# Designs tried in a protein design chat: VH-VL binders against q6zmt9r679to764. Part 7

Target 1, 86 residues: q6zmt9r679to764
Amino acid sequence: DNLLHWLAEELSEENAESLSSTLPLRRSTIQLIKLKNPDDLTEQIHEFLCFWKKSLPTFTDKLRLLARHLRKIGRSDLAEELKFKW

## First folded at step 26 (VH-VL)

Design bb5
Fold by OpenDDE, fold request of step 27:
Structure bb5 (fold): chain C 86 residues (1-86), chain A 118 residues (1-118), chain B 112 residues (1-112)
Amino acid sequence: as target 1 above (86 residues)
Amino acid sequence: QVQLVQSGGGLVQPGGSLRLSCAASGFTFDDYAMSWVRQAPGKGLEWVSYIRGSGDETHYADSVKGRFTISRDNSKNTVNLQMNSLRAEDTAVYYCAKFDYYEGMDVWGQGTLVTVSS
Amino acid sequence: DVVMTQSPLSLPVTLGQPASISCRSSQSLLHEYGWNYLNWYVQKPGQSPQLLIYWGSNRASGVPDRISGSGSGTDFTLRISRVEAEDVGVYYCMQYLQTPFTFGQGTKLEIK
């Protein structure tokens, strides 16, 4: 997912930690993603986002939901850019 | 304070039309989907329609498909249900509900009675 | 469509005693990559429905800890550890994994 990969590149380590805490991901999933990419934070974030997106029902407004999460962590700038790029 | 306030409804003859409206306050409206659920007298709950936050996707129960139309105005924090070609079996209390993509219908309106009778 | 089946449909309970309601779905509500998309609602006399449980086992805001949800896949249970007078009403399970959203028949909880 090119868009989610872009977002992953734009997030700081602090943002990533904050975002991950707001996403409804199981601990086991998070651990597996980290183990798969131990030295690549961007890829970890990308995998988190991809997994999160796949975990949602098809009728979900995934873009607006992701934007909501970004606003919650203080990245309204990315939320707006995400909507534009979508 | 999250709140949904409904308006519209009433008595109509078979084949007639009604429009229900639901005004939302206390939350970021377009972050959430909206749904309508109805309850016939003395019966259980039946989902009627769904519209996601952007308004670009809608879903309907087969029982109302082609007759009912859900819409939203995010600038006014409102969701509407246009009901055409009404039938006796459409008689029910209609509820609007805030739909959280994780939690489901976490806030409900007060309900509006729709009676279809000759 | 996913068919939701509740049991029992009528549940008379003595105050202070526990109550249990079962909900079965015709297909698994466990998303391949996530959670069980199962709600529990209660409609108290003269009121609008209110959310009790989401994702099968998470209490909604304001729901007391004496009310709990459990289960996964196709079998779910709502439990009230100590029934109070305020618990009187009709309880519904609902799947929201896919449209159309479908409710169980409802379980009417009354005090003996």
Scores: ipSAE 0.913, ipTM 0.964, lowest interface PAE 0.5, mean pLDDT 96
Fold by ESMFold2, last read:
Structure bb5 (fold): chain C 86 residues (1-86), chain A 118 residues (1-118), chain B 112 residues (1-112)
Amino acid sequence: as target 1 above (86 residues)
Amino acid sequence: QVQLVQSGGGLVQPGGSLRLSCAASGFTFDDYAMSWVRQAPGKGLEWVSYIRGSGDETHYADSVKGRFTISRDNSKNTVNLQMNSLRAEDTAVYYCAKFDYYEGMDVWGQGTLVTVSS
Amino acid sequence: DVVMTQSPLSLPVTLGQPASISCRSSQSLLHEYGWNYLNWYVQKPGQSPQLLIYWGSNRASGVPDRISGSGSGTDFTLRISRVEAEDVGVYYCMQYLQTPFTFGQGTKLEIK
């Protein structure tokens, strides 16, 4: 949704590498996303987040889980902004 | 150190009410869901209820819907189970559990005995 | 509701020998875009349950290498390569793909 695209725009290349390495997502999915968007980091990040979200059961608090990941990579500022926007 | 300290429980008459409490420490409480699981004497495990980290969504086993209410207070790091209209078949040890969205119920409390008997 | 069926329900084992427990679900536990939402727990005598395996095959922190999980979809197996006295207890599989979360009946592992 709009929140995941906003987040994809706010992440630096360093943050995106940290986040993508810690998200539990299948390697084949990661490879496909990178091949589809080789020069567009924001779209790569956005697709990673969308696939990650779809990999989780419906009862999962996905936005709070994402905020937890953001705090772990040192972006507590984005974790707080995410909470304000959801 | 992640800890779940349970309190409450005891003997209650059929039709009565009881409130179980579970105090959490050692983790960011609202980042995790919480769950209750029970075990009747000599029987297996039965999931009872679940509440998301925010408290905005709850789920219940059919056997307890309408009678039990799970709630949490994120300012006090507690999850509670309000048990109303108790029946003999609700007699069990009740466990609270931390629910990690990836790993499921990963840390369990020590259990609290609830006995429903005339 | 997803029905979880374990076999055997009683498992006497000689110390040092391997043990296997099967768990079958009434529907696939493999999420379309992700993982098998199947856990294994043990409840040792007088203790609370403890997590052994999540996502069908991932060992929880502190679980020894001799305990492993395998399988996918509807068929899962817990293996103990060499049973030790500390392994005595009741083992449960559980699905958490959807509510209500459901457990198998339990497998009581005993030393014979």
Scores: ipSAE 0.660, ipTM 0.903, lowest interface PAE 1.2, mean pLDDT 91
Fold by OpenDDE, look of step 26:
Structure bb5 (fold): chain C 86 residues (1-86), chain A 118 residues (1-118), chain B 112 residues (1-112)
Amino acid sequence: as target 1 above (86 residues)
Amino acid sequence: QVQLVQSGGGLVQPGGSLRLSCAASGFTFDDYAMSWVRQAPGKGLEWVSYIRGSGDETHYADSVKGRFTISRDNSKNTVNLQMNSLRAEDTAVYYCAKFDYYEGMDVWGQGTLVTVSS
Amino acid sequence: DVVMTQSPLSLPVTLGQPASISCRSSQSLLHEYGWNYLNWYVQKPGQSPQLLIYWGSNRASGVPDRISGSGSGTDFTLRISRVEAEDVGVYYCMQYLQTPFTFGQGTKLEIK
């Protein structure tokens, strides 16, 4: 997912920690993703987001939901740009 | 405080039309989907319709497809249900509900009675 | 459509005793990569429905810990460890994995 990869590149380490804490992912999934990409934060975030997206029902407004998460962590700028790129 | 306040409804003859409205407050309205659920007298709950936050996608129960239309105005924090070609079996209390994609219908309106009778 | 089947439909309970309601779905409500998309609601006399449980086992805000949800896939259970007078009402399970969203028939809990 190119869009989610872009978002992953725009997030700081602090943002990544904040965002991952708000996403409803199982602890085991998070740990597995980190183990798979121990030295690549961008790829960790990308995989978190991809997994999160896949975990949602088909009718979900995934864009607006993700935007809500971004606003929650103080990245309203990315939320707006995300909507533009989506 | 999160709140949904409904209006509209009433008595109508078969084949008639009614419009229900639900006004939302206390939350970022366009971040959430909205749904309508109805309950016939003495019966259980039946989902009627769903609309995404942007309004770009809607879903309907088969029992109301082609007759009911859900819409929203995010500038006014309102969701509406236009009901056309009403039938006796549409008689029910109709509830609007805030739909959280994680939790489900976490906030409900007070309900509005719709009676379809000749 | 996913068919939701509750049992029992009528549940008379003595105050202070436990209560249990079962809900079965015609297909698995466990999302391929995620959670069980199953809600429990209660509609108390003269009131609108209110959310009790989401994702099958998570209590909604304000729900006491004496109320719990369990299960996965196609079989779910709502439990009340010690029934109180305020628990009187009709309980519904609902799947929200896919549209149309579908409810169980409802279980009427009343005090003996």
Scores: ipSAE 0.897, ipTM 0.961, lowest interface PAE 0.5, mean pLDDT 96
Fold by OpenDDE, last read:
Structure bb5 (fold): chain C 86 residues (1-86), chain A 118 residues (1-118), chain B 112 residues (1-112)
Amino acid sequence: as target 1 above (86 residues)
Amino acid sequence: QVQLVQSGGGLVQPGGSLRLSCAASGFTFDDYAMSWVRQAPGKGLEWVSYIRGSGDETHYADSVKGRFTISRDNSKNTVNLQMNSLRAEDTAVYYCAKFDYYEGMDVWGQGTLVTVSS
Amino acid sequence: DVVMTQSPLSLPVTLGQPASISCRSSQSLLHEYGWNYLNWYVQKPGQSPQLLIYWGSNRASGVPDRISGSGSGTDFTLRISRVEAEDVGVYYCMQYLQTPFTFGQGTKLEIK
């Protein structure tokens, strides 16, 4: 997912930690993702975003939901940019 | 505080039309989907319609497809249900509900009675 | 459509005693990459329905610890460890994995 990869590149480590805490992901999943990509933060973020996206029902407004999460972690700038790129 | 306030409803003859409205407050409206659920007198709950946050996708129960239309105005924080070609079996209390994509219907309106009778 | 089947439909309970309601779905509600998309609601007399449980086992805000949800796939259970007078009402399970969203028949909990 190119868009989610872009987002992953724009997030700091702190943002990533905050974001992952707001997303309904199991801690074990997050840990496994980190273990898989121990030295690649961008790929870690990309993977948990992809996992999150896949975990949602098809009728979900994934864009607006992701934007909500981004605003929650103080990245309204990315939320707006995401909508533009979507 | 999160709140849904409904309006509309009432008595209508079969074949008639009615419009229900639900005004939302206390949350970022377009971050959430909205749904309508109805309850016939003495019966259980029946899902009627769903509209996601952007309004670009809607879903309907088979029992109301082609007759009911759900819409939302994100600038006014409102969701509406236009009910056409009403039937006796549409008689029910109609609830609007805030639909959290994770939790489901976490906030409900007070309900509006719709009575279809000749 | 996913058919939701609750049992029992009537549940008389003595105050202070536990209560259990079963909900079965005609297909698995476990999303391939995520959670069980199963809700429990209660409609108390003269009130609008209110959310109790989401994702089968998570309590909604304000729901007391004595109420819990469990299960996965096609079989789910709502439990009340110690029934109180305020628990009187009709309980519904609902799947929200796919549209149309479908409710169980409802279980009427009453005090003996």
Scores: ipSAE 0.913, ipTM 0.964, lowest interface PAE 0.5, mean pLDDT 96
Fold by OpenDDE, fold request of step 27:
Structure bb5 (fold): chain C 86 residues (1-86), chain A 118 residues (1-118), chain B 112 residues (1-112)
Amino acid sequence: as target 1 above (86 residues)
Amino acid sequence: QVQLVQSGGGLVQPGGSLRLSCAASGFTFDDYAMSWVRQAPGKGLEWVSYIRGSGDETHYADSVKGRFTISRDNSKNTVNLQMNSLRAEDTAVYYCAKFDYYEGMDVWGQGTLVTVSS
Amino acid sequence: DVVMTQSPLSLPVTLGQPASISCRSSQSLLHEYGWNYLNWYVQKPGQSPQLLIYWGSNRASGVPDRISGSGSGTDFTLRISRVEAEDVGVYYCMQYLQTPFTFGQGTKLEIK
């Protein structure tokens, strides 16, 4: 997912930790993602975002939901940019 | 402090129309989808319609498809249900509900009675 | 459409005793990459329905810990460890994995 990869590149390590805490992902999934990519933060973020997106029903407003999460972690700038790129 | 307040409804003859409205407060309205659920007298719950937060996608039960229209005004924090070509079997208490994309319908309105009768 | 089947439909319970309601879906409610999209609701006399459980096993805000949900796939259970007078009402399971959202028939919990 190119858009989610872009988002992953824009997030700091701190943002990534904050974001992952707000997303309904199993801790085991997060740990596995980290173990798979121990030295690649961008890929870690990309993978858990992809996993999150795939876990949602088709009728979900995934864009607005992701934007909500970004605003929650203090990245309203990315939320707005995301809407533009979506 | 999160609440949904419904208005509209009442008695109408078959073939008539009614418009239900639901005013939301206490939460960021467009972050959530909205749904309508109805309950015929003495019966169980039946999902009627769903609208995403952006309003760009709607879903309907087959029983109301082509007759009911769900809409929302995010600037006014309202969701509406336009009901046309009403039938006796549409008689029910109608509830609006806040739909959390994770949790489901976590807040409900007080309900509005719609009676379709000659 | 996903068919939701509850049992029993009538549940008389003695105060302080446990209660259990079963909900079965005609297809799995476990999303391929995620959670079980199953709700439990209760409608108490003269009130609007209220959410009890989401994702099959998570308590909604304000729901006491004596109420719990369990199960996965096609079989789900709502349990009340110690039934209280305030638990009287009709309980519904609902799948929200796909539209149309579909409810079970409802289970009427009453005090003996």
Scores: ipSAE 0.912, ipTM 0.964, lowest interface PAE 0.5, mean pLDDT 96
Fold by ESMFold2, fold request of step 27:
Structure bb5 (fold): chain C 86 residues (1-86), chain A 118 residues (1-118), chain B 112 residues (1-112)
Amino acid sequence: as target 1 above (86 residues)
Amino acid sequence: QVQLVQSGGGLVQPGGSLRLSCAASGFTFDDYAMSWVRQAPGKGLEWVSYIRGSGDETHYADSVKGRFTISRDNSKNTVNLQMNSLRAEDTAVYYCAKFDYYEGMDVWGQGTLVTVSS
Amino acid sequence: DVVMTQSPLSLPVTLGQPASISCRSSQSLLHEYGWNYLNWYVQKPGQSPQLLIYWGSNRASGVPDRISGSGSGTDFTLRISRVEAEDVGVYYCMQYLQTPFTFGQGTKLEIK
């Protein structure tokens, strides 16, 4: 839980846009998150990551999958930090 | 070019053991899970086992639990299936498959025949 | 375990005609927040299985647009709009929402 909030704090608006376009999550879910947290970017990103995590079956290696996405958006530094936390 | 090249297999008597190997190339191996699926002669597909990219979590079909062990070596880009206490009903072509967490089993090996017979 | 049931099990089709294969699951494959964890595979004669469709309706890379998937929850359909000789094979649906992953019985498609 704290891990996804830490990540939300470390991401810029540009990074969050890149992630939201790369991660498979429905547009309606993205709109719901924005409606619930209209003026809090960090909480929007945190909720986006939480819903993404919930969209995946329990057998999924979610931390490694997240690290892969972070590398793709140019945040290999965060992907490495994430590895030290698994 | 994603490739999965399988080795091992052969004829073994009931109660015997056999080890199957699957060598991966053309993708970042530890970013993906791996799975084994088997097909008895003239029959359909049956999932056998799954291992996460990290190797920290495994799953098995009930028919093989306690007898088969899936493992991976991410430094050598290999996944293996150790099969112990083999039975006649384990006779099948065994496939390894790359498991994409979104797309499922997206690339399959060529298959290897395991025959369990007296 | 999630039981997957295909219909028909044998599907003779005239070249150039459409084909449809039904797959039903014993429980919903629609995961929380929006995806159906249902794939379609084909196993052509003498070959390993190949992924055609994932998440019920998304074509895998290199799959022609005449092959499509539809449905949601428990009822799914694979359609081939115009059958070609290269389509001969056995088609399987598979759920991967939860382990054990399970396949349908297979549908053998052949040209009349």
Scores: ipSAE 0.668, ipTM 0.908, lowest interface PAE 1.1, mean pLDDT 91

